# Ledger of designs, part 5: VHH binders against a4x776

Target 1, 306 residues: a4x776
Amino acid sequence: MSTSMSVARSLPGGPVAEQILAEVAQEVTQLRAAGVTPALATVLVGDDDASVGYIRIKQRQAVQLGFASPHVRLPASASQADLQAVVTQLSADTSVHGVLVQHPVPPHLDFDRAMQALDPEKDVDGMHPVNLGRLALGLPGPTPCTPAGIEALLAYHEVPVAGREVVVLGRGATLGRPLAMVLAQKRPTANAAVTVVHTGVPDWPRYTRRAEIVVAAAGVPGLVRPEHLRPGAVVVNGGVRYAGRRLLPDVDESCATVAGAMTPRVGGVGPTTVAMLFRNAVRAARRTRSSRTPVRLPDSGAPAGR

## First folded at step 21 (VHH)

Design v11
Fold by ESMFold2, fold request of step 23:
Structure v11 (fold): chain B 306 residues (1-306), chain A 126 residues (1-126)
Amino acid sequence: as target 1 above (306 residues)
Amino acid sequence: QVQLVESGGGMVQPGGSLRLSCAASGFTFSSYAMSWVRRAPGKGPEWVSTISSSGGYTSYADSVKGRFTISRDNAKNTLYLQMNSLKPEDTALYYCAKGYEITWTGSTKTRTFDYWGQGTQVTVSS
């Protein structure tokens, strides 16, 4: 057993989100004063109660921050062509700066195909392939919200990341993969040695036991336990699952007896994800004013420049 | 090369009926929802009705509910609006629109669409 046991320091996301949203509100005010009304469009397909609720919250928060909130509601029976036409329309509308399609969509619709129709400059989720490519290349662009939120959370709580061993447990497209790219970037809040492991690695605990920071991103409740951590490690609950209204994090609460710092079960990463959505949105509005030439991907046979 | 051509407007007495048509070309009509929008004298656009791509879902503005019927013939690439029990308040330029309406809050815009026709005039007066 450990010689010096202490309760892990809490790393709440609420204060992080509050700071970010205050900065967003200031930027929206500046844009409106300059004649630009930032606009975040939302698209909802169907009337699923949870999805309607999420959209309502996002619309209310957008208006509270000073965004225009264009909205398109499609019936559950809408065709793939209808959905893609809406996304194309919003992409072409110069008065719309960001677009969010509420996930999940009904099973007969292909969400990823719809998102490929979106102008990457309006991709507030940061998940368009062009923007993931920008992330991989270290080019400016919207960052996926949860990975960006985790970086901001660690920075806010003054958790050293640069030069540290970080293990990301999980390889999903929305968190594990992009987070590895985010934390490896050359900047003071990142610059880590990042290892991605997953449950397909039989001895994944060998990696987490060496890590100074562990981000659980597997979506497997209770997967990370005290024996999987080195004493004093920083532990982030990135992946969560719900049983009804109960939040089931990947990290078992008993890890607090070994970890030096840990995100709480409720009010951890989640609030930062929402804040980053609006940060991406206001930056998209600012970008459309300042750009003289649209950003384009390099030719596959030639570099973009330098 | 999306084209929407409205027709069937005219002068009619209060309580009368008209049927509007919209001939669509330049896109796969049967794959998209269609809408009717009207603009009364001195006013901005007002959404009237929407019909899903299959025709199985329809919706109406409160001001026309029970009096107007939207329909489509996907074989003929044509959208219709049957207008019954017409009132002077229905006097407007009626447009056919492709797709679903965008509803705005926090903006001077209130409603927008992807593509509109040129419109057909409906005048209801004694």
Scores: ipSAE 0.433, ipTM 0.684, lowest interface PAE 1.7, mean pLDDT 87
Fold by OpenDDE, last read:
Structure v11 (fold): chain B 306 residues (1-306), chain A 126 residues (1-126)
Amino acid sequence: as target 1 above (306 residues)
Amino acid sequence: QVQLVESGGGMVQPGGSLRLSCAASGFTFSSYAMSWVRRAPGKGPEWVSTISSSGGYTSYADSVKGRFTISRDNAKNTLYLQMNSLKPEDTALYYCAKGYEITWTGSTKTRTFDYWGQGTQVTVSS
């Protein structure tokens, strides 16, 4: 009996991103037609080649989507006040709808503090504390990009999430924690039973082996192995590190022999994160339009006295 | 209301010097980078120099590097531009601007600042 080792179905993020970006482009076009030019501002501190490259890509993509792309480059020696001032400036600019501060910033700067100066309505990364609070409370607002991307990825690939046991491996502020909140939301593409495991849980495999969906968000290369998975589980690699140019996933590739579905090493969650950024941006632009539309108070037509 | 008032412009001979001042009000001056921008006749705005909020960092356009010095007095809410070795090509209306330059792509906008002054005319002519 040839045990045909069933290879996990691939869950690529590329098609998901493409769909989302197409929707974004359409929305941008609509806004432009309505006299609103969506603008996504980017802030780069320093001249790190990788960061510069990323910003260029984002700017290019923004323009391709029909965004205006304002950009501020600060020197590496910029002060905390300088960074905050730029963020404040961009927040105050009515022609700017979204603001992205490129991470990382130089070590002497406090990124989180700078982000607090950002108008939460212009937070396209969805990582502003106010927006995380909104998420926690189930209120509308920008959703963290990576968690949103994961939800979208699962939905796109028709992976049932609602009512399913989902284990999030990792509790980072950028992924694990917000993802847990996202997937617990009362939405058809969420509404999961979510468990968060982390370094404080010695026997975390106990949980992952029960999980129908495992999202690796630990940032530990090779952490998730086949023995940690339920056969047929859906495995999402959200945590990634880089060794130079090589992507090091949390999920060992051998997991494909046990998993029913799995994100690829390259082209999984990453593309969806970027797409979600632009989605947040265009949504931010749309929100600004709605607030400017004067609520025409219905003319209290005085009934002609008969 | 944010106000930026430039002064110190004038006519000077080539090789001469001028010191521009910009009096700032209506915002926390010490919290913002400040810039000088100039517009020559028939040309678009050109960035000249920027100084960080603390004054610890300065940057200059290549065209003015080594000749111009940007400085600030946060206690006086004043931005300065010392212009030495002036050239005819430095003839322009010089603006004080709040913040760092925002460069735009995919827009009709190219370069913006948060606020601009009214400008002070600098004319370098033999």
Scores: ipSAE 0.581, ipTM 0.790, lowest interface PAE 0.5, mean pLDDT 91

## First folded at step 22 (VHH)

Design v21
Fold by ESMFold2, fold request of step 23:
Structure v21 (fold): chain B 306 residues (1-306), chain A 126 residues (1-126)
Amino acid sequence: as target 1 above (306 residues)
Amino acid sequence: QVQLVESGGGMVQPGGSLRLSCAASGFTFSSYAMSWVRRAPGKGPEWVSTISSSGGWTSYADSVKGRFTISRDNAKNTLYLQMNSLKPEDTALYYCAKGYEITWTGSTKTRTFDYWGQGTQVTVSS
């Protein structure tokens, strides 16, 4: 009984991202040797300094990995039809394998409607409804980047997931919902008992206090506190919110006194999200070497009650 | 099948004017931005001008601003380029292009468009 209270093991994402990007770079080398130059296209509407900066960083990273980086700039006054035409143009271009439209777009444009024109095979964010449907059905396709990053982070740090109780706190379309589907998949790095809760459940802490792994995905700074965790739980801060340069995680720092392992405030899940973007892009390029096949549903099992 | 047919080129003296036309078929013309691109002798393609699908905005290369005017008639599926105050350096093969220019880095490609016409020759000489 003389064991002192210890600080949670850190689960940094930087080493995870480095490993993923090294694999991406090798795949790019193989594709280029086979005459395929993977290409990640970016689309910018307008010219505000922040959006220009984000695009330049992504272009530089793509070229560093060996991707071609096609780019289309539209004026801020571009119409919805103009934006959708660019997305259609890039979808049809056989030398372009992934497409990313910089968000946010000017307020007169509907980003989500424009993205419906995107070829699901080129959806590097993994958020096209067809690709979310593929995920739900266990079909191949790009996965949403942050959920995929969290699975890879847990695997890298040798956190057991299969057969474990995982609670996802948050139900957003970009993280909480797709993460639940990812971690329930039948594979050694997933295969979990997954529960999704949110702040609309008054006693959501009864679920997180039972969980072996808690993933905070609500976007509410400081929401998860030590009293919400079982001792020794693994805690992942999946969402981020920034106040200027300061990252405001959902998980309070004091959780480190109760958790067995925890992602750091800085350099946690974020780097893995970026790495998964490029993984989706290189896989999209690899798919173009083969015949295009229509989406097929998996063979169904026995009916209910068997 | 997309078809873009340029016309209206010819020989003209410096300071003169020409109007280029591009007849479009095989796609919904009013749904797409259109561009003019030119290729001078011994040089690569140079973007000249772009007009939005509705005609609501236009843009021009610095080398032609104030002298060239892009326009479109969506009822006739036709793109135009009015070229005034022509200079010898405007001598080129002028192409009509469907869509926006894609600029490339990290590739042997540098500039691409969705579709290109066959071009119409403009020669500015005394």
Scores: ipSAE 0.458, ipTM 0.717, lowest interface PAE 1.5, mean pLDDT 87
Fold by OpenDDE, fold request of step 23:
Structure v21 (fold): chain B 306 residues (1-306), chain A 126 residues (1-126)
Amino acid sequence: as target 1 above (306 residues)
Amino acid sequence: QVQLVESGGGMVQPGGSLRLSCAASGFTFSSYAMSWVRRAPGKGPEWVSTISSSGGWTSYADSVKGRFTISRDNAKNTLYLQMNSLKPEDTALYYCAKGYEITWTGSTKTRTFDYWGQGTQVTVSS
C-alpha cells in the first residue's frame, strides 16, 4: 500500500489580499463620491534603503486604491520629540484619516512611545494600546493587521475555525497575543478554542500535536517540524525572519508532508497583512464622515401641557 | 488662535542679504518644528528650510544650502531666516509655517503645514 504522501493543500495569501483590496477600492470610491478623500499618511525616519523601498510601495498602492498619500520624512538624527510631534501633527490634521509610521525607526528612538501619541482612530496598524484594549473587550475598532489577515486567510480558504482547537506558538505583542484574542472572538470566522504556547512551555509539541490549526508566531526559523503536528492539521506561518532578502519561516517546509493545509513559504500571511492595513485606513475615513453628521438629538418633544 | 507674522522682507540687489523674522503666538512655540516656505510668481510653494522644536536639527532645500540659515529663539517665540548671497531666483513671498512639511501624492494638495503666515515679500533685483 503505497502511502501516497499527500502534499498539504496550499493556503496562499495573494488571492485573499486581492479580494480585500478590491473591497477597499470600492469603499474609497464611494467615499470620494460623498466628498471624502481617504488619506493614509506615512512617516519615514531616516534613509534606510529597505524602509524607503517599503514606504514607496505602500504609497503607490495607496494611490492605486484611490487614497491620498501624505508623507513626512524625518532625518535619521531626529529626536524622540520630533517623531512625536509629527505623529501629533498628523493626528490633528482633519484631512488625514490613517497614519503609518514605518518600522523600524533609528535605534535611539522609541517607536512604541511615539505611537502612543497617535490618535487611536487613525491607527491603521491596529496596535495602539487603546485599540488592543478594544479588541480585548470585543469592541469595534482597528484590528491588528497580521492577526486580521490570518483570520481572513483561513476564512477565504474555508478552513473551519469556530469551535476548533487552535494553538498559537508565541506570545509576542505584534502577533501571538493579539492573534489569540482575534481568534477567540464571537464571530463565525473565529470563535475558536485557543491555546497559546511559548518558551515557558517546555513540552509545547504536546499541544501542537493535538491542534487542528497551528499558527506559528514565534519568529524562530524552522521551529515547527513534522513531528510537532497532527496529521492533517492546518498550519499557518505567521512568524518570519529575514536573512538579507531571504525569508526564514517558523514552519519548516517538510511540514507539508504531514499537514492537511499549509501557507506557502512566500506569499502566505504577508500579503494579507498589507491588505488589512488599507482596510483599516478606509474604515477610519468612513468613521470620520459619520461623526461629522450632527446626530440631531431628537428634539425632546416638550410634553404637551395638558 | 495661532498667529504667524513674518517681517524683514524687502528689495535687495543680487549678492545682498536679508534677515526674515516670524513672530509666533497662540501655541507653545518651543514644542513645534518650524519651517520657511516660499512662493515665486507663477510657481507653487517651495519648501526652503525646517528647524526642529529644540533647534538641534536643521534642514535646507538644495537651492538655498550654504546661503540660508534657519534659527529660532524659543524664549522670544521667534523664527529667523538669514539669507545671504541672494539671487534673483530667490524672489518670492516667504511664509513662516508651523510644523513639518507634509508632501501629498494622489491629491490636489501638494504641500501642507499646520499653519502659514501671511508672508513677507523678498525681491532680488538689480
Scores: ipSAE 0.631, ipTM 0.818, lowest interface PAE 0.5, mean pLDDT 92
Fold by OpenDDE, fold request of step 23:
Formats: structure tokens, sequence, C-alpha cells
Structure v21 (fold): chain B 306 residues (1-306), chain A 126 residues (1-126)
């Protein structure tokens, strides 16, 4: 009996990103037609080639989508005060709707402290503490990009999430924690039973082996293996490290022999994260427009004096 | 209200020198980077120089590097631009600008700052 080793269905992020970006482009066009030019500001500190390259890509993509792309470059020798001043300046600029500070910043600078100077309404990464608080409270605001991308990816590929057992492996501030909050939200594409496992859970495989969906968010290459999965489980690789240009996923490729569906090593969650950045940006621009629309107070009709 | 008032402009011969001043008010001057920007006739605004809030670093456009020096006196709320070896191509309206330069792509905007002064005219002519 040839046990046809069923290979996991691939869950690529590229098509998801394309769809989201198309929606963003349409919304940008609509805003422009309404006299609002969405602007996504970028801040680069230093001359790191990789960072410069990333910023250029984002700027090009922003322009392609119809965004204005304001940019501030600071020298590597810039002080914390300089970085905060730039963030404050961009926050105060009414023509700027979103602000992205390129990570990493030079080691002598505190990125998180600088981000605290950012207007939460212009936080396109969705990582501002105020926005994470909003997320926790179920209030509207920018959603962390990677968690939002994962939700969108699962939805796009018609993976049922609502009511399903989801295990998030990792509790990082940038992925695991916010993802758990996102997937627990009362939405058709969320509303999951979410369990977060981490280094404090020595027998974490006990949880992942029961999970219908496993999201790896630990940042430990090869951490998730076939023996840790329920046969037929959906596996999302959110945690990635880089060795140079080589992507090192948390999920071992051999998991495809056990999983029912799995994100590819390359082109999984990554593309969706970028798309969500632009989604946050255009939504920020839209919110700004709505706040400027004067609430037409109903004309208090003067009673005709009889 | 933020106010920037430029002074020190004028007409000079090629090779001459001028010192521009910008008097700042309405904000904590020492907390902000300051810049000089110029607009030549028929051209868009050109960034000239920037100095950090503390004066710890300065930067210059290639066109003025080695000839112009930006400085500031935070106690006097004043920004300076020493212009040496002036050339006819330096002829422009020179603006004092508050904050860092924002360069724009995908917009009709090219360069913006938090606030601009009214400018002082510099004319370099034989």
Amino acid sequence: as target 1 above (306 residues)
Amino acid sequence: QVQLVESGGGMVQPGGSLRLSCAASGFTFSSYAMSWVRRAPGKGPEWVSTISSSGGWTSYADSVKGRFTISRDNAKNTLYLQMNSLKPEDTALYYCAKGYEITWTGSTKTRTFDYWGQGTQVTVSS
C-alpha cells in the first residue's frame, strides 16, 4: 500500500499581498480624487546599505501605489534628540499621514523611545504602545502589520480560523503577543481559540500537536518539526531569521509531510507584512479626512413665528 | 507663533562674502535643527545647509561645500550662514527654515520644512 505522502498545500503570501495592494491603490486613488494625497513618510538614520535599499524599495512601492513619499535622512551620528525631533516634526505635519522609521537605527539610538514621540495615528507599523493598547481593548486603530498579514493570509487561502484551536509559538512584542490578540478578535477571519506557548512552557509540543493552526513566531530556526504537529494542521511561519540573505524559518521544511497546509519558506508572511504597512498608511490618510469633515450641525430651523 | 526673520542679504561681487542671520522666535530654538534653503530665479527650492539643534553636526549641499558655513547661537536664538567665495550661481532668495528637510517623491512638493522665513535676497553680480 503506497502511503501517498500527501504534501501540504502551499500558502503563498504573494497573491495575498497583491490583492491588498490593489485595494490600497484603489483607496489612494479615491482619496486623491477627494483632494487628499496620502503621504507615507520614511525616516532613515545612517547609511547602512541594506537599510537604504529597503527604504528605496518602500519609497518606490509607495509612489507606485500613488502615495506621496516624504523622506528624512539623518546621519549615523545623529543624536536621540535629532531622531525624536524628526519624528515629532513628521507627526506635526498635516500633509503626512503615516510615518515609518526604518529599523534598525544606529546602536546609540533608542528606537522605541523615538517611536513614543510618534503620533499613534500615524503609526503605520501598528507597534506604537497606544495602538497595541487599542488592539487589546478592541478599539479601532492601526494593526501590527505581520499579525494583520497572517490573518489576511489565512483568510485569502480560506483557512477556517473562527472557533479553531490556534497555537502561537512565541510571545514577542512584534509578532506573538499582538498576533494572539488579533486572532482572538470577534471577526469572521479571527475569533479563534488562541494559545500562546513560549520558553516558559517546556512541553510546548503538547499544545502544538493538538492545534489545528500553528503559527511559529519564536525566531528560532528549525524549531517546529513534524513531530510537533497534528497531521493535517495548518502551519504558518511567522518567525524568521536571516543569515546574510538566507532566510532561516522557524518551521522546518519537513513539516510539509505532516501539515495539511503550510506557508512556503520564501514568499510566505513577508509579502503580506509589507502590504499591511501600506494598508495602515492609506487608512491613516482616510481617518484624517474624516476628522476634517465639518460635522454639519443641523441648521436649527428657527421656528417660523406665527 | 513661529517667526523666522532673515537678514544680511545684499549685492556682492563674485568672490565676495556675506553673512546671513536668521532671528528665530515663537519656539524653543535650541531644540530644533535649522536649515538654509535658497531659491534661484526660475528654479525650485534648493537645500543649502543644515545644523543640528546643539550644533553637533552640520551638512552642506555639494554646491556650497567648502565655501559656506552654517552656525548658530542658541543663546541669541540666531542662525547664521557665512558665505565665502560667492559665485553668480549663488544668487537666490535665502530662507531660514525650522526643522529637518523633508524630501518628497510622488508629490508636487519637492522639499519642505516645518517653517520657513520670508527670505533675504543675495545677488552675486560683477
Scores: ipSAE 0.641, ipTM 0.827, lowest interface PAE 0.5, mean pLDDT 92
Fold by ESMFold2, fold request of step 23:
Structure v21 (fold): chain B 306 residues (1-306), chain A 126 residues (1-126)
Amino acid sequence: as target 1 above (306 residues)
Amino acid sequence: QVQLVESGGGMVQPGGSLRLSCAASGFTFSSYAMSWVRRAPGKGPEWVSTISSSGGWTSYADSVKGRFTISRDNAKNTLYLQMNSLKPEDTALYYCAKGYEITWTGSTKTRTFDYWGQGTQVTVSS
């Protein structure tokens, strides 16, 4: 049976990512003209086909934007000490401005421990504890990519956020928690009343049903349904899982019959995450150019080379 | 204070064998991967081989695979390269290097490693 129904306005992320990357390319051009070649280093542990593919795409994008793309590949059998030595080597290299370790790493390796060895200024993912602390305090620093992408997506599509009731459904360290901090910042694209709910809140739907904006960040396919939404709400699907080749978003597609605007199942928040990675990287390189003050070095006795 | 001293180079005939050594000091040798790099006359550096800190993993350039064997003795702080079935194109100055090779694209950078030794000459000729 065919029924004519009103559906939510689409909030695609592709145009948002294109705008961000165009701005990044302009910044890279300016930095290169000033004698700074931005460099984003990548580290891959193992030879998993998906991980190799993700790295190759990132390397191609980096070069197309004008970045240098240093790369280190470690075998799947690499030790924790091997991984941390590479991170330390890249962190100390003054010609490298950002460092990415491709996740996931093999199970015997501790990814978080390795990333804590990284200079926070080179943390293009924005997940180093120092940078999360900076975010919490309103200090400058790289921001987590997906939360920053969601803010940019809402701004691009002219969704009012300032002063609005936003519910973040999910409390993960990579999205839900940092997103709440991002959207509470004092600026026109944020400045929201933010509530975080999760499965530990017995009646979490009472919060989402009041919200003007709901961001699903739980990683639970189909968690958000039409009965959980205020009519006309803006719905952002930040979390996703895959079953084979099928993308399984947190937000059920039927929510489009109640929501006023909604990110699409494919091409929503995802495209903005990589764009924000490069934005963090070019900003890291710009900080290097602007940091021209001489520093008196301590007596450390650093090794000599040739 | 990092010091890498290569030795064991020399003149050999095609098909011959040679073993290079690298004595390391000024750092905790057993905590770092080590590499061999070579430079033929008039050419830039070419990565040859890398061995992990424990010796549990090795990797080789295609041009030397099956002919060269990298090894290390962490008790003696020494890196080795056993070179078999040597060819004239293996003629080069061989350097011991600390760490992993970094491959650069989108840049004019020529550096691949932080620290290098003085090198030991290998010459393969009849």
Scores: ipSAE 0.338, ipTM 0.636, lowest interface PAE 2.4, mean pLDDT 86

Design v21
Fold by ESMFold2, fold request of step 23:
Structure v21 (fold): chain B 306 residues (1-306), chain A 126 residues (1-126)
Amino acid sequence: as target 1 above (306 residues)
Amino acid sequence: QVQLVESGGGMVQPGGSLRLSCAASGFTFSSYAMSWVRRAPGKGPEWVSTISSSGGWTSYADSVKGRFTISRDNAKNTLYLQMNSLKPEDTALYYCAKGYEITWTGSTKTRTFDYWGQGTQVTVSS
């Protein structure tokens, strides 16, 4: 007597990100041909090695996609007023279409308040309160990157979402809350019956055991286990933590023996988040189109014949 | 309507000193960092110095560090540049600029500012 088991289909994010970035690059090419150079500005406060590295990676990817990459660097001692003034300057600059402030900022600075000073039209993270309000109301605007990435991931892998029972585990402002709003939207890649639960609900597994799709968005390593899933469920690892360089997903890898499909521990949702950043940026450039450039330093000092 | 008016330039011998001023109007001066930029004959613009909105931090190009001092008076909406130990290579048209230097990659731009004035000429000649 023998028993065999199916292993969950893998839902890698790399191919999804690759497709999105190819579309972004094409849109950038179209904008440049029309006389618009998309520009994603980055702001770094301080000189922390990790933050410098993240900025360099984003700048390189931006240039490879055909974006101009303006950059502003502030000393670690910069005040909140200094940071908000830079954000205001970049918001007013018609040649800058998206703005990203590198997180984390030094502890004396309020990142969220700085981002609230940003023009919502240049908010490539999709986290400005105006844009979260637009999302809640079903109005156009940039969508938070990880929620948008998860929707795209499910669509790419042909996971049916419309009309399905989806449970989101987690209620954070950056993922769980906006994801619930995204997946409830009236469109073929969303239109789900969405339930949000969290660790403050003692019997949250009652909800996940009935769900066709479970998205773990709590940032609690190993929270979702095989006994929490219906057989054949689709499982998405949205929330992660790191122990050093090791990625610690919310979903225990053994869930693959019960799930029908599952994002991998590495190369799942993460790549899609990065791709959505650039999608928000190129869309911002398309919305803001301008024939004007900033005031240039004059080349003239020549006397007019005198 | 942003206006920046530089003054205080002139001719000076090597080793001499000058103090530049920039009168600002049309914006809330105390809310913005301010910069000095210079353009030598036949050369592109060169960033000289930046001061934060409150004056709490300053930065300088290596070529002027230790010789130039940037300052501001937010009550008078005025930016200053004290230039000491002047060298012939400091000869340039000096501009007052609003804001932080933006460093560009992936573009024909390398450094830009949103607004600057007409400039004041500094000539260092023996």
Scores: ipSAE 0.315, ipTM 0.635, lowest interface PAE 2.6, mean pLDDT 86
Fold by OpenDDE, look of step 22:
Structure v21 (fold): chain B 306 residues (1-306), chain A 126 residues (1-126)
Amino acid sequence: as target 1 above (306 residues)
Amino acid sequence: QVQLVESGGGMVQPGGSLRLSCAASGFTFSSYAMSWVRRAPGKGPEWVSTISSSGGWTSYADSVKGRFTISRDNAKNTLYLQMNSLKPEDTALYYCAKGYEITWTGSTKTRTFDYWGQGTQVTVSS
């Protein structure tokens, strides 16, 4: 009996990102037709080659989608006050709808503190404390990009999430925690039973082995192995580290021998994260337009005098 | 209300010097970067120089580097531009601007600041 080792179905993020970006492009076109040019501002501190490269890619993508792309560059020697001043300036600019501060910033700067100076309405990363609070409360607002991308990825590939046991491996502020909140939302593409495991949980594999969906969000290369998975489980690699240019996933590739479906090592969640950034940006622009539209109070129809 | 009032402009011969001043009011001057921008006849605005809020760093356009010096006195809410070795091509209306320069792509906008003054005319002619 040739045990045909069933290779996990691949869950690529590229097609998901393409779909989302197409939708974004349409929305941008509509806004422009209505006299609003959506603008996504970027802030770069320093001259890190990788950061410069990322900003360029984002700027190009923004322009391709029809965004205006305002940009501020600060020297590596910029002070905390300088960074906050830029963020404040961009927040106050009515022509700017979204703001992205490129991470990382120089070590002497406090990124989180700077982000607190940002108008939450212009937070396209979805990581502003106010927006995380909105997420926690089930209120509308920008959703963290990577968690939103993961939800979209699962939905695109028709992976059932609602009512399913999902284990999030990792409790980081940028992925694990917000993802747990996202997937617990009362939506058809969420509404999951979510468990968060982390370094404080003894024998965390006990949980992942029971999970229908495992999302690795720990940032530990090779952390998730086949023995940690339920046969047929869906596995999403959200945690990524780099050794130079090499992507080091949390999920070992051998997991494909046990998983029913799995994101690829390259081109999984990453593309969806970027797409969600632009979705947040265009939605921010839409919100600005709606606030300017005078609520036509319904004409109080005078009662016809009997 | 934010106000920026430039002064110190005038007519000078090539090789001459001028010192521009900008009096700022209506905001916490020491908390903001300040810039000089100029507009020559028939040309768009050109960024000249920026100084950080504390004065800890400065930057210059290549066209003025080594000749112009930006400085500030936060106690006096005043921005300065020392212009040495002036050239005819430096002839322009010089503006004081609040904040950092925002460069735009994919828009009709190219460069923006928070606020601009009314400008002071600098004319370099023999």
Scores: ipSAE 0.619, ipTM 0.810, lowest interface PAE 0.5, mean pLDDT 92

